# VHH binders against b3qqe0, part 50

Target 1, 332 residues: b3qqe0
Amino acid sequence: MKINLDRTSSGFCIGVQGTIHVAEEKLNQSGELYCLGDVVHNEVEVKRLEALGMETIDIPAFEELRDAEVLIRAHGEPPSTYETARRNNLAITDTTCPVVAKLQKTAKMLHQLGYQVIIYGKKIHPEVIGINGQCNDEGVVIKHPDLSDEAEIAPLDLGRKTALISQTTMDVPGFYELKKNLEKLFAEHGHRNPGTKSGEWMAVRDIDITSEKTGGRAMPELVYKDTICRQVSSRNGKLRDFALANDCIVFAAGRKSSNGQVLYSICKDANPHSYFIEDVDEIQPEWFVGENGKPVESVGICGATSTPMWLLEKVANYIGKTFGDDSGNPDA
Below, E stands for the ipSAE of ESMFold2; O stands for the ipSAE of OpenDDE; V2 stands for 0.75 times the mean of E and O plus 0.25 times the DockQ between their complexes.

## First folded at step 21 (VHH)

Design z07 (framework vhh_7yz9_2; at its last look DockQ between E and O 0.22; V2 from the best seeds 0.00; counts 0 for: pae O 6.1 > 2, placed apart)
Fold by ESMFold2, look of step 21:
Structure z07 (fold): chain B 332 residues (1-332), chain A 120 residues (1-120)
Amino acid sequence: as target 1 above (332 residues)
Amino acid sequence: QWQLVESGGGLVQAGGSLRLSCTASGFTFSEYTMGWYRQTAGNEREWVAWIYRSGSTFYADSVKGRFTISRDNAKNTVYLQMNSLKPEDTAVYYCARDYLSGWSEGFDYWGQGTPVTVSS
């Protein structure tokens, strides 16, 4: 029985890895570090860092905190967080993912140029809160690409120059569905880019936004920028391929993780012989028995983007020692 | 309009050291996370290291312990000190602001880079 560990579409993205690394370094130095919100959506990893001295705090606790060191996690924070930190004499260790930091600056520039900013994303998600804070909370957040939620679209001013951007972790097909639906909605109300008969909005890059900001080339009234991170969005397809390539899948994640449940559903849809665990004690021997009553030929081990690689390696080692092969080189 | 200019590359023997510089202009340097990236012929650009606005650092496994990233906000400059160089470190080195692979717009502002050749 061959054991394959998914190192390409499972585990923390590089931005989250950076946050965890910096948190560990700070904890090794001082033994104490506050983190505004969960550092990662995985209870096992949060508990590990808390054992090193990390304390997770919420906004009310942050507003009362004085003379302490606070980690800003990869999702980023709105400007008001930094203002509070200055007032309270907090030392900010800022590990905002570079992609999120860039998106926040993009949103700020578009807002300053007078654009109504539409954010494809989840309104209560920390990343969206940070992006919208750059727009003085005036951004219009839309989660449903088909525009089916009237409450989401009610704030739209269809006559105003408008820019569409996205939370970095949204799906690419949904973004372009939303773009197409917005094009129709604005065009039906008589608003199209000047000089065009189509309802299409113009794709813009940071260079185009910077050029208008500095008095160079002007942008059209209706624009979009695809701000979705492809490292994250491509993982669904890679995970599906991985699930199809193995006889049996063991998927490890926290059950409270909404992303974990979505990713597990992708595995299960692709391979009905997929099983969800939080840790090795949930593994059942019958999962590894094939149709002929003999061990399956391959077992794939994967997890969510918030599942630590050390946990996946632990699972691989356990299966190898308990039910078959040693997992010394599970990708071979 | 804004610019990043890499310098300090050259030819060095394996085991040697080299210090790269990247000077920024046209934006508020202290507000950005800065990073170093490298590219070999026929391959995609590879992340090497970055330094957050707060001064904290993070490195690719292949360079950890050998390379040190640092910044001087007064000079608008980010540095990469490269020690114990290996032939595998041969590449053109680029710096970037607020960049991670998966967005195409970073390529619009890539400079010429600074070539590093590490010979045996």
Scores: ipSAE 0.641, ipTM 0.866, lowest interface PAE 1.4, mean pLDDT 87
Fold by OpenDDE, look of step 21:
Structure z07 (fold): chain B 332 residues (1-332), chain A 120 residues (1-120)
Amino acid sequence: as target 1 above (332 residues)
Amino acid sequence: QWQLVESGGGLVQAGGSLRLSCTASGFTFSEYTMGWYRQTAGNEREWVAWIYRSGSTFYADSVKGRFTISRDNAKNTVYLQMNSLKPEDTAVYYCARDYLSGWSEGFDYWGQGTPVTVSS
C-alpha cells in the first residue's frame, strides 16, 4: 500500500502559513499572545496554539483589551481595528497576507478615485470586511455571479463609475461570469457620460492610475481587477486530480469548515472511496480494503486550506504504521 | 517620495551565492513589513520572502533553507542572502514595501528590480 500525501493542493495557504509561523515565534518568546478571531478554521490547530499560550478574542473583547499584544490574521482587518489598537495601546503583530494587503490598497485607491467598488465575495467574510473597510463600508458585495440575488444588486448605482474586484479566495470562473453579467447590466441600464466606450470593462492593470492622480489621462468609467489568489483558486482542480490518482482518499479537515466540506465534495465526486476525518481516531480499517477484499494499492491523504500539514503528515504516518506494510516510507 | 533601490544582482554559477540589498527612503522603514519578489519574463511576480516589523521571517517553499531575508532598520535596508542558487532562481528580483504597517496605512511600493541570472 502506497501512501501519497498531497503537499501541493492541501494545507495552509502562504498567508495563513505566515500567520501561524509568526504566532509560534511570538508564543515561544513571550508565552502569551492574543489573536483577534480564529487564526484558522481547524480546531486541532487552534487548540495546539492555545496550548502554547494563544488566546483567541472576539471584537468585543478586543475593544476592551488594553496594553497587550494582538495578532492580526492573514485575511487582514479594516482600518477601525487599527484605530482601536492605537486607542487601547495595543501592540499589533500584523500578519496580513501581502496579497490581501495589496487588494486593500487597490480598493482604497479605487474608492478614493470615486469608484463604486463591487466586491465579488462573501459579505460576512473577514477578508471582505477588511476590504470594504477601505471603502468606508460603501462597497457593494456580490456573491452570486448571475446577479440572481436582488438584495445584492439593489445598492448598485448604474450611473456611477464602477470598479469590480474580488475576494482572494473566490473562484475565477465566477468572477468573470460576474464581470460579464455586470457588463450587460450596465450597458442596458447605465447612464454613461458621453464619450466613454459603452459596455466594456477595462482592466486596471492597463490603466495608468498615476497619470490620473496627476491630472493626466482620465480613468475609464468601468474597470475591473482580477484579485483572486491563484494559489488558492488552482487547488480545486489539483485536488480532483489527486483524488482520481489514488484508490482511496482520506480527507482531513475541520467538520465546521465550509471550505473543507466543499473540497471533500470534490474528492468524493472524483473518487467515491473518499472519507472525511477530523483526526486519526476516526480512521476505519475497512476503508483500505478494496472491492476484491485485498488491500488497496494507494491511499491519498489530503485536506482543506485550513488543515495544517503536520496533521496530514500525522494521518499519513498513522495509516502507514497501522495498515501499511512495514516497508513503505510515505516520502518515497 | 517613496523610493526602493535594489542592488546586488548579477550573473552567478549554479551553487553560488549572491546577496541582494534594497535601500528604502521617503518613509519610516521600521514600520513596514518588507519583502522580496521575483519575476520572470511572461510570468506573474511571485513572492520569495518577507520580514515583518517584528523581525519574523517567512519564506516560499522553493527557497527555504537557501535564502535568508534580514533587515537593518538603522540603514533602512532589507537584504536577501541567496545561497545554493539554481537556474530556476533566475529572475528579476524586486524589493517591496507592504501596504499595512499595523499602526498606519500606506501604499505598497516596488523597486525597479535587480536581475539575477544563474547559469548551469
Scores: ipSAE 0.017, ipTM 0.373, lowest interface PAE 6.1, mean pLDDT 86
ESMFold2 (binder alone), look of step 21: mean pLDDT 79; pTM 0.797

Design z08 (framework vhh_nb_b201; at its last look DockQ between E and O 0.31; V2 from the best seeds 0.00; counts 0 for: pae O 8.7 > 2)
Fold by OpenDDE, look of step 21:
Structure z08 (fold): chain B 332 residues (1-332), chain A 120 residues (1-120)
Amino acid sequence: as target 1 above (332 residues)
Amino acid sequence: QVQLQESGGGLVQAGGSLRLSCAASGFTFSEYTMGWYRQAPGKEREFVAWIYRSGSTFYADSVKGRFTISRDNAKNTVYLQMNSLKPEDTAVYYCARDYLSGWSKGFDYWGQGTQVTVSS
């Protein structure tokens, strides 16, 4: 039985890895660190860090906290969080992912230029909250690219210059579908200033934004910027391929992770012999027996973006030791 | 105008060391996360390291333990100390700022790059 560990499509994104790394360093130095919200949607990882001295706090606790160090997570925070920190004399360790930071700045600039900012994303997601905070919470968040949710589109001003951006972890096809549907919507119902080209949304070039701010070149009324992180968005296809390439898939993730569920579904669709676990104690021997009653030839181990690699390695090792022939090096 | 200028690249033998510098101007340097990327021929640009405003650092796995990113806010400069260089480290190295400018994800402004070549 060959054990294949997915190191490419599974595990923390680089932003989250940065956050975890900084957290560990701080904890090693001071033995204590507050984290605003769950650092990652994986209970096992959170508990590990808590055992190192990390204390996860919520917004109310954060509001009351004084004279302490607080870690800001990879998805970032709205400006209000930083204001609270300043007011309360909190030392902020900001580990906002650079991709997210750039997106926040983009959103802020677009908003300052007078654009209605549409955010393809989840309204309750911390990243979107942070992005929308840069827009004074005036952004329009759309999750359904087909514009089927009337509540999402109700706030849209179809006569206003408008910019479309995306939460970094959204799907690329959905973003462009949304763009296409918005093009139709605005073309049909939008009342724009006479002389402006109605219809196609133009890609925002960073140079154009700067030029407009400086009075050099006017930006189009309808603009979009693909702000999706390709590191994350490409994972779905890779996971599918990974699932197809193995006889059995063991998928490790937090049960409460929405991302985990989606990715698991992808695996399961590709390979019906996919199994979901949170930890090694959930592994069943029967999973590794083929339809012919013989051991499977290959087991793929993968996880969500919130699954730490050490956990996947743990799973791999466990399976190798417990069910594998002594000869299978998981690193082969 | 935001400017980033890399220096310190060159030819080095495997196992050798180089120190890259990036001089920044045209913005408040201390308010931004700075980073290094590299691009090898025929490959996509990849992350190497970044340093937060706080001074905290993060590295790609491929360079962890060998490379060190640092910054001097007084000099508006970010550095990349590269030790134990390998042929696979051969690339154009780019300094980057996380500001709203440019086409790349993660960072907005980029320097022109400095060539690093590691011979076997």
Scores: ipSAE 0.013, ipTM 0.247, lowest interface PAE 8.7, mean pLDDT 87
Fold by ESMFold2, look of step 21:
Structure z08 (fold): chain B 332 residues (1-332), chain A 120 residues (1-120)
Amino acid sequence: as target 1 above (332 residues)
Amino acid sequence: QVQLQESGGGLVQAGGSLRLSCAASGFTFSEYTMGWYRQAPGKEREFVAWIYRSGSTFYADSVKGRFTISRDNAKNTVYLQMNSLKPEDTAVYYCARDYLSGWSKGFDYWGQGTQVTVSS
């Protein structure tokens, strides 16, 4: 019986996985590592890494820290963090996710070009703080796509050239709803891109921004860039394919997780031999016997975005040891 | 203006080694995370390795222990040393700047790719 562990659509995104991996390697080498803020937004993983020797610090402690090694999380940090690190002779282990790093550079370039930057996102989220730091904290953060929160839109200058970007983990429909509502709001103020019938904003790419800085191409006054990471939004389809590729599925998540229940229903729809567990004690041996009484040839193990990978690995090891053959190792 | 040029691919027997290079120009190389990705025909492009701005590295489980990513900021070059090659490593290998396959809409900051073929 082959045991396939879904490491691509279950658990933390690859960017966060990279941060956790680097943190573990540093801790194995030295037994000590400072991390500015929670290494991930998951208390179980933070406590696990702290048990290995990681120390989570806040900004005041970071400002006083000298001659030490500090991990920068996948969410990234504003420029002021790097300035403090240089001043305090800190060795920075920077694991900013490549997508976040690219977004920070995009925000910086738009701000340098004179754009009012609107960030679709959550104001207190570390990623947004880092993005806005690239804009000298002058970015306008909007969480509600319908513009219903008047405090969010009050800082907008409707007469300024403006660029809309997004925190990478926001929802795609919300981003485009916000774009449409901003187009209407600016058009009602009399501000629209010249030559457009409805005042639509123009989609721009990184190469378009670079071209304007060098004078090769001018960008319109009102632009947007869809900076949402599709790794998260494509998970439903990938999970369905995973469920179809295995004889049975063991899905691990908390039963109260709305996202977990949605993802489980995708598995169950694709493969009726899908079983929901919270932990290994719920596993039943009859799940691994096929419809005709023959043993299953493959077992797929997956979970929600909030399911720790260690739990999925625990499930894989338990199934391999209890019901598997000699090759029952988890999928790499 | 941003250019990435991969080289070093070829045909190699199983168990062999190859070293890929990616020459970069048109940007401040040291300020970017660089990565290697690969794609076999009919499959999705998959992550192979990252090297962060700090020099720290992260690998896909399928290549961990066999592949080593490195960078030379003075030469604006990122490398992928591939050892103990297997037939399943056969793919076009791409160098990328600040890329995650789920986000990029196109190849604005990808190289052309270099073919690696591992014979059984």
Scores: ipSAE 0.482, ipTM 0.803, lowest interface PAE 2.2, mean pLDDT 85
ESMFold2 (binder alone), look of step 21: mean pLDDT 85; pTM 0.858

## First folded at step 22 (VHH; framework vhh_nb_b201)

Design b21 (at its last look DockQ between E and O 0.01; V2 from the best seeds 0.00; counts 0 for: pae O 3.4 > 2, placed apart)
Fold by ESMFold2, look of step 22:
Parts: structure tokens; C-alpha cells; sequence
Structure b21 (fold): chain B 332 residues (1-332), chain A 120 residues (1-120)
């Protein structure tokens, strides 16, 4: 049985790598560090860092905390988090991913310019909470690009100047499907940018939004910015190919990972013999027995942007030792 | 108008040092994560180092321990101190604000770059 580990499209994205590095460095220096929320959506990695002295806290505990150091994870935090930190004399170690930080600044400026901000994303996701906090929680969060969820679109004011942005980890086709459907919806209500035949919205660049010298005030009534991180989105096609190339797939991720759920669904769609685990104790021997009762020829091991590579390596070693050729391992 | 201007590159022998600077204007510098990236001929641009707005730093494995990123918010400048240089460090070095590895779509905030050449 051949074991294939995906080292190119699995494991921490560079934004998460930065957060984990800073957390480890702080823990090495002081032996203690609070983290607001799970540092990554992976319980195994959270436990590893907690063994080094990290303490994961929730919002109520954060609001009571005084005179301490708190890490802000890669997903970012709303402005109220920084206000509380200042009031409570907390030292903030901010590791918000640069792309998320840029998106927060984009959302804030669009809101300050009077735009109704639409966020393509998952309302409960920490990144979206942080982005919407920049909009005084007035952003309209839409998860379904076909506008099929009436509760999501009910808050829309079709007569307001409007800007569409996205949570960085959403799918690119869904973003443009949503854009197209919003263009149609607003145009049917009589609201379109002047001179457009189809009522299309105008793309904006970060310089148009974040440059103090340009002011952004010359922007059209209806705009969008594709804020999806391509380091994340480029993984979809590569992962599908990986899943097709193996007899079965073991996908390791935290169940809270939004990106993990997307990537797992891609594996499952491509290869019905895909199995989700958080750690090696969830692996079942029957996964490696083919339809003819014989061992599968290949096992692919992959994971999400919140899955540490050391965990994927642990999974590969476990499967190799447990179901592979044990005659070559004298310590087994 | 957002502008980034790199300087300090040049030719240096292996084991030598260089200090790169990136002067920034047109935005509130202190509110941004600043980063250095490099591109060798025929290769994709790769991450070198970040300095978060909180002052924390993060480095690529290939430069860790040899390079130091720093910032001076009063001068709107980010620096890269490069020590123990190797021929593999030969590249054009770029600075950027709020950039993720230079692969993300729509990053318009790159400098022109400064050439670093390390000879054996």
C-alpha cells in the first residue's frame, strides 16, 4: 500500500504559520500567553500550544482579563476587542493575517463612505465577525450566492449605494455568481451604475479605498472587490486531482475549520472513499480494505489550512506502521 | 498616492551583509503590516519576512536567524538587515504592505525592487 502525503496544498497557509510562530516565540520567552479563541481551528494544535503555556479564552473571560498579554489570531478581531484591550490594560500581540487586515480596512472605509456593505461569507465565522465589526455590524452577510435564503437578503436596501466584498476563504465561483445575481436584483429594482447595459457593478482596488490622498469618494454607486485569498482558493483544483489519484483519502482537519469543510467536500465529491479525522485515534481499519476484500493500493493524506504538517506526517506514519509493511520496522 | 521605494541593494561576497530600506508614503504607515519578498530569475516571488503592526516578526525558514526586519514609524520606513548572505539569497527584493506572499490577487502596493547579488 502506497501512502501519499499532500505537502503542496495541505497544511498551514502562510498567515497561520505567522500566527503559530509568534505564539511559539512568545511562549518560549514568557511561558504564558492568552489567546482569544482557538489559535487555529484544530484542537490537536491548540492542545500542543496549551502544553507550552498558552491559555485559550472566550469573550467573557477576555472582558474580565486585566494586565495580561493576549494574542489575536490570524482571523482578526472587531474594533471592540481593541477597545476592551486598551480599557483593561492588555498587551495585544496582533497576528491578524495581512490579507484579513487589508479586508478589514477596506470594509471600514467603504462603510465610512456610506456604502451598504455586503459580505459574502459565513455569519458566525470569526473573520466575518471582525469584518462586520468594521461596519458597526451593519453589513449584510450572504452565504448563498443564488439568493435562495430570504433571511439573508431581507436586510438589503436595494436603493442604497452598495459594495460587495468577501470573507477571504470563500470560493471564487460563488463570489462571482453572487455578484451577478446582485447586479440583476438591483437593476430590477431600478438601481444601476450609469451607462451600464447590464447593470454591472464596478471593481475597486485597495488603493481606491485605503489611499488617504485619493479619498475613494469618486467611486460609483455599486462596486465590488474580490477579496478572496488565492493562496487558499488555488488549493481546490489541486486537492481534487489528489483525491482522484488515490484509492482512499484520509483528510485531517479541525471540525470548526470553515476551509476544512470546503476542502473535505471537494475530496468527498471526487472520491467517495474520503474520510474525515481530527487525529489518528479516529482511523478505522476498514477504510483500507477495498471492495474485493484486499488492501487498497494507495492512501492519500491531506488536510486544511488549519492543519499542521506535523499532524499530517503523524497520520502518514501511523497508517504506514499500522497497515503497511511491518517487516521493515524492527521497532514496531 | 501610495508609494514604496526600496534601496540598499548591491553586489556582496558570500558571508557579507546588506541593509535594505523601503520608504513609504501616501498612507498611515503605522497601521499596516509590512513585508519583504524576493524573486530570483525564473522563479516565483517568495516571502522573506513580515513585521506586524504590533511589532512582532515572522521569517521564512531560509532566512531565519540571518535576516532581521524592523520598522521606523516616524520615518515611514521598513528595513531588512541581511547577514551571512549566501548565493541563494540573490534576487530582486520588494517591499509591500498587507501582502500575503505576493500571490494574492490585486496587490498594487509593490515597490520597484532592489537587486541583491551574492557572489561566492
Amino acid sequence: as target 1 above (332 residues)
Amino acid sequence: QVQLQESGGGLVQAGGSLRLSCAASGFTFSEYTMGWYRQAPGKEREFVAWIYRSGSTFYADSVKGRFTISRDNAKNTVYLQMNSLKPEDTAVYYCARDSLSGWSEGFDYWGQGTQVTVSS
Scores: ipSAE 0.639, ipTM 0.859, lowest interface PAE 1.4, mean pLDDT 87
Fold by OpenDDE, look of step 22:
Structure b21 (fold): chain B 332 residues (1-332), chain A 120 residues (1-120)
Amino acid sequence: as target 1 above (332 residues)
Amino acid sequence: QVQLQESGGGLVQAGGSLRLSCAASGFTFSEYTMGWYRQAPGKEREFVAWIYRSGSTFYADSVKGRFTISRDNAKNTVYLQMNSLKPEDTAVYYCARDSLSGWSEGFDYWGQGTQVTVSS
């Protein structure tokens, strides 16, 4: 039995790794740290950090907190969070992912320039809340790229200069579908960039948005910026391939993780011999026996973006030790 | 009938300035985005600048910082102030109206053009 550990499509992104690292360092130094919200959508990891002294707090608790240190997570927070922290004399350890921070800055600049900011994303997602906060919560959040949700599109001002951006973890095809549909929608109402191919919205370059000199540069009224993180967006395809390449898949993630469920479904669709676990105690011996009654030849270990690599390694080691022939070095 | 008439072209030395005007008639001027294009001999027509209904402007990279597009809705006129002119700016300059045809590209009406020649 060959055990294959997915190290490319699973595990924390760089942003989350940074957050976890900083959290661990702080906890090692002080023995206590508040975290606003779950640091990651994985209960096993959260419990590990809690055992180190991390206390997860919600917004109401945060608002009442005084004279304490609080960790801001990788997905960032809106300006209001920082204002509350200042007011309450909270020391902020800000671990906002640089990609998200740049996106927030972009959103803020676009808003300051008078653009209606459309955010492809999930309205209730903490990252989107943070981004929209940079727009004084005036952004229009759209989740359905086909514009089928009337409630999402109702706030759109079709005559206003408009910028499309994305939550970092959204899908690339959906973003460009949304762009196309918005282009049509606005054009049908007489609002388009003239002289452009098919009335296309124009891509905004980083320099145009981030440079202090942006106030002086003429920009098209209808613009977009692809702000999707490619590290995350490329994972779905890779995971599918990984699932196809193994006889059996053991997928480790938190049950409450929406991302985990989606990625597991991808695995399951690609390989019907995919099994979901939160931890090693859920692993069943029957999973590793083929229809012929013989052990499977290969077992793939993978997880969600919120699944720590140490957990995946733990799972791999457990399976190797328990069900594998001692000869399978997962690192070969 | 929609009409666009350019004026203000001529011969100018490098580093000089010209102001082009385009007088529009036959349509509600304030309802349209207007633009300037230019075509040099042996080259394709290229975008120079446009001005939205709102007054917002957009420029080709080649003319940014040197050219300014503006409009006077009361006079049904769009202007192109050209400063720091270069020999490579030599072309016939055309005024254009956006088609407002929805999901389509380009402008629907053009002027006859005005010649701008920049000598070295």
Scores: ipSAE 0.029, ipTM 0.425, lowest interface PAE 3.4, mean pLDDT 88
ESMFold2 (binder alone), look of step 22: mean pLDDT 85; pTM 0.859

Design b22 (at its last look DockQ between E and O 0.01; V2 from the best seeds 0.00; counts 0 for: pae O 6.5 > 2, placed apart)
Fold by OpenDDE, look of step 22:
Structure b22 (fold): chain B 332 residues (1-332), chain A 120 residues (1-120)
Amino acid sequence: as target 1 above (332 residues)
Amino acid sequence: QVQLQESGGGLVQAGGSLRLSCAASGFTFSEYTMGWYRQAPGKEREFVAWIYRSGSTFYADSVKGRFTISRDNAKNTVYLQMNSLKPEDTAVYYCARDYLSGWSEGYDYWGQGTQVTVSS
């Protein structure tokens, strides 16, 4: 039995890894740390950190907190959070992912330049809240790329110079669908980049926002920037391939993780011999027996973006020791 | 009748400057975006710059930092100041009026063009 551990499409993204690392360091130093919101959607990991002294607080609790250290998570926070922290004399340990930080800066700059900022994303998502905060909460958040939700598009000013950006964890096809539909919508209302074919919006990557701000190159009225994190967006395809490449899949994730459920469904669709677990105690010996009554040849271990790698390793080791022949190095 | 008439072209040495003008008539000039295009022999017409109704501008990368588009609504004229000219800038330069057709090509009227030749 060969045990294959997915190290590419599973586990924390680099941003979350940074957050967890910093949290651990702080906890080791002080023994206590407040975290604004859930650090990750994995109960096992949260409990681990809590055991180290981390306390998860919500916004109301944060607003009442004084003279304490607070961890800001990888998805970032709006300016208001920092203002509250300053007012309340809170020490902020900011672990905003660099990708998100750059996105926030971009949003802020676009807003300062007078652009209506459209954010492809989920309005209630902490990352989007942070991004929109950079736009004084004047951004237009759209989740449905087909523009089918009237409430989402109602605030759009079709005559205003406009920039489209995305939540980092959104899907690439949806983003470009949204772009296309927005191009059509604006064009139908007589707003387009002149001289462009099909009323195309212009990519910000081709235009220096900084130069615009400093009086250099002017930007088109309608622009977009693909701000989707490719590390995360490519995971679905990779995970499917991983599921296909193994006889059996053991998928580890938090049961409350929506992402976990989606990714598990991808695995199960690709490989019907996929099993969901939260921890090793849920593993069943019958999963590793083929239809012929023989042990499976390969077992893939994978998880959600919120599943810590140490847990996946734990699962891999457990399976190897319990059901595998002593010869299977998971790192081969 | 919509009319666009370019002027100001000519022969200039590399590193030199020219200022093109486009006089517009037959429409409300201030309500339209105006643009400059150029076409070199054997090449396709290419975008140079446009100026919005608001006065905002946009340039092709090839001319960025060297060319400046401007407009005088009182005179119904759009200008293209060309500095630091290069031989590769040699082309017929055309003035164009924007056409807000959505998915169609962005310009509906063109001038006759003015020849710009930059010698090495």
Scores: ipSAE 0.021, ipTM 0.344, lowest interface PAE 6.5, mean pLDDT 88
Fold by ESMFold2, look of step 22:
Structure b22 (fold): chain B 332 residues (1-332), chain A 120 residues (1-120)
Amino acid sequence: as target 1 above (332 residues)
Amino acid sequence: QVQLQESGGGLVQAGGSLRLSCAASGFTFSEYTMGWYRQAPGKEREFVAWIYRSGSTFYADSVKGRFTISRDNAKNTVYLQMNSLKPEDTAVYYCARDYLSGWSEGYDYWGQGTQVTVSS
């Protein structure tokens, strides 16, 4: 029985890998480290780091913490977090993912240029809180691309120059659906980029935004920037292909991870022989016997973006050791 | 305007060392994660190392233990100390700010790159 471990489309994105690495180094150096919020949405990994001396804290605890070292995770934090850290004499170890940091700077610059900033994303998500903090919390957060939630769009000033950006982990089709619906909404209000009959918004790059800030060419009234990171948010197709390529799939993730549940559903839809686990204790031997009673020829092991690779390796080793040993047929 | 200027490349024998530097200007250097990337002929540009705003570092597996990234915020400069060089390290090395491979639209700001050639 072949065991195929998905090392390319499963496991932490490189931004989270960086955060975990830095956390491990700090814990090796000092034996203690506070982390503002769960370092990753995977309880097995969080417990591993807590055993090394990490303590996960929430905002109220952070506000009372003094004279300590705090890790800022890959999602980033709003400016108010850094203000509190300065006031409380906290040593900040900042591991904000580079793409999130760039997005925060993009949002800040657009806001400084006078744009009403629309953020495609989930309002209470840590990444969006950080992005909106760069806009003095004046950004308009929209989760539903069809504009069906009137409370989301009520804050919009349709006459204001406006920029659309996205939380890095949103879906690409939804972003462009939102863009089209906003183009229509603003155009119905009479607000279009000059010279456009369709009311299209213009794509902008960081160099365009920087150029306007420094006195270069002006940007249009209505702009968007596709800030979605394809490294993470485009894994769906790769995962489906992996699920189709194996007789049986063992998918490892935390049950509280909504991304994990979505990705598992993709596996299950592609391969009915897909099974969800959090750790090796949940593995059942009957999963490796096909519907005809014959052993499966291949087992694929994969996981969510919050699943550490060491856990996937543990699963692979366990399956290989426990179900891979055959005596063979001495007479064949 | 944003400027990134790499230097320090050259020809070196396997097992040797080189120190790359990247002089930055036109932005608030201390607020950016800085990184090194490399591209061999006919291959995709790949991640080598980051140094976060906080000074913490992260490395690609292929260079960990051999390369050291560092920054000097007073000089607006990022360094890459490369030890125990291998022929596989031969590439043009690029400095970048707030970059991750696979980002839509790529970096708007690249340095010119500096060639590193490691002879067997």
Scores: ipSAE 0.652, ipTM 0.864, lowest interface PAE 1.4, mean pLDDT 88
ESMFold2 (binder alone), look of step 22: mean pLDDT 83; pTM 0.842

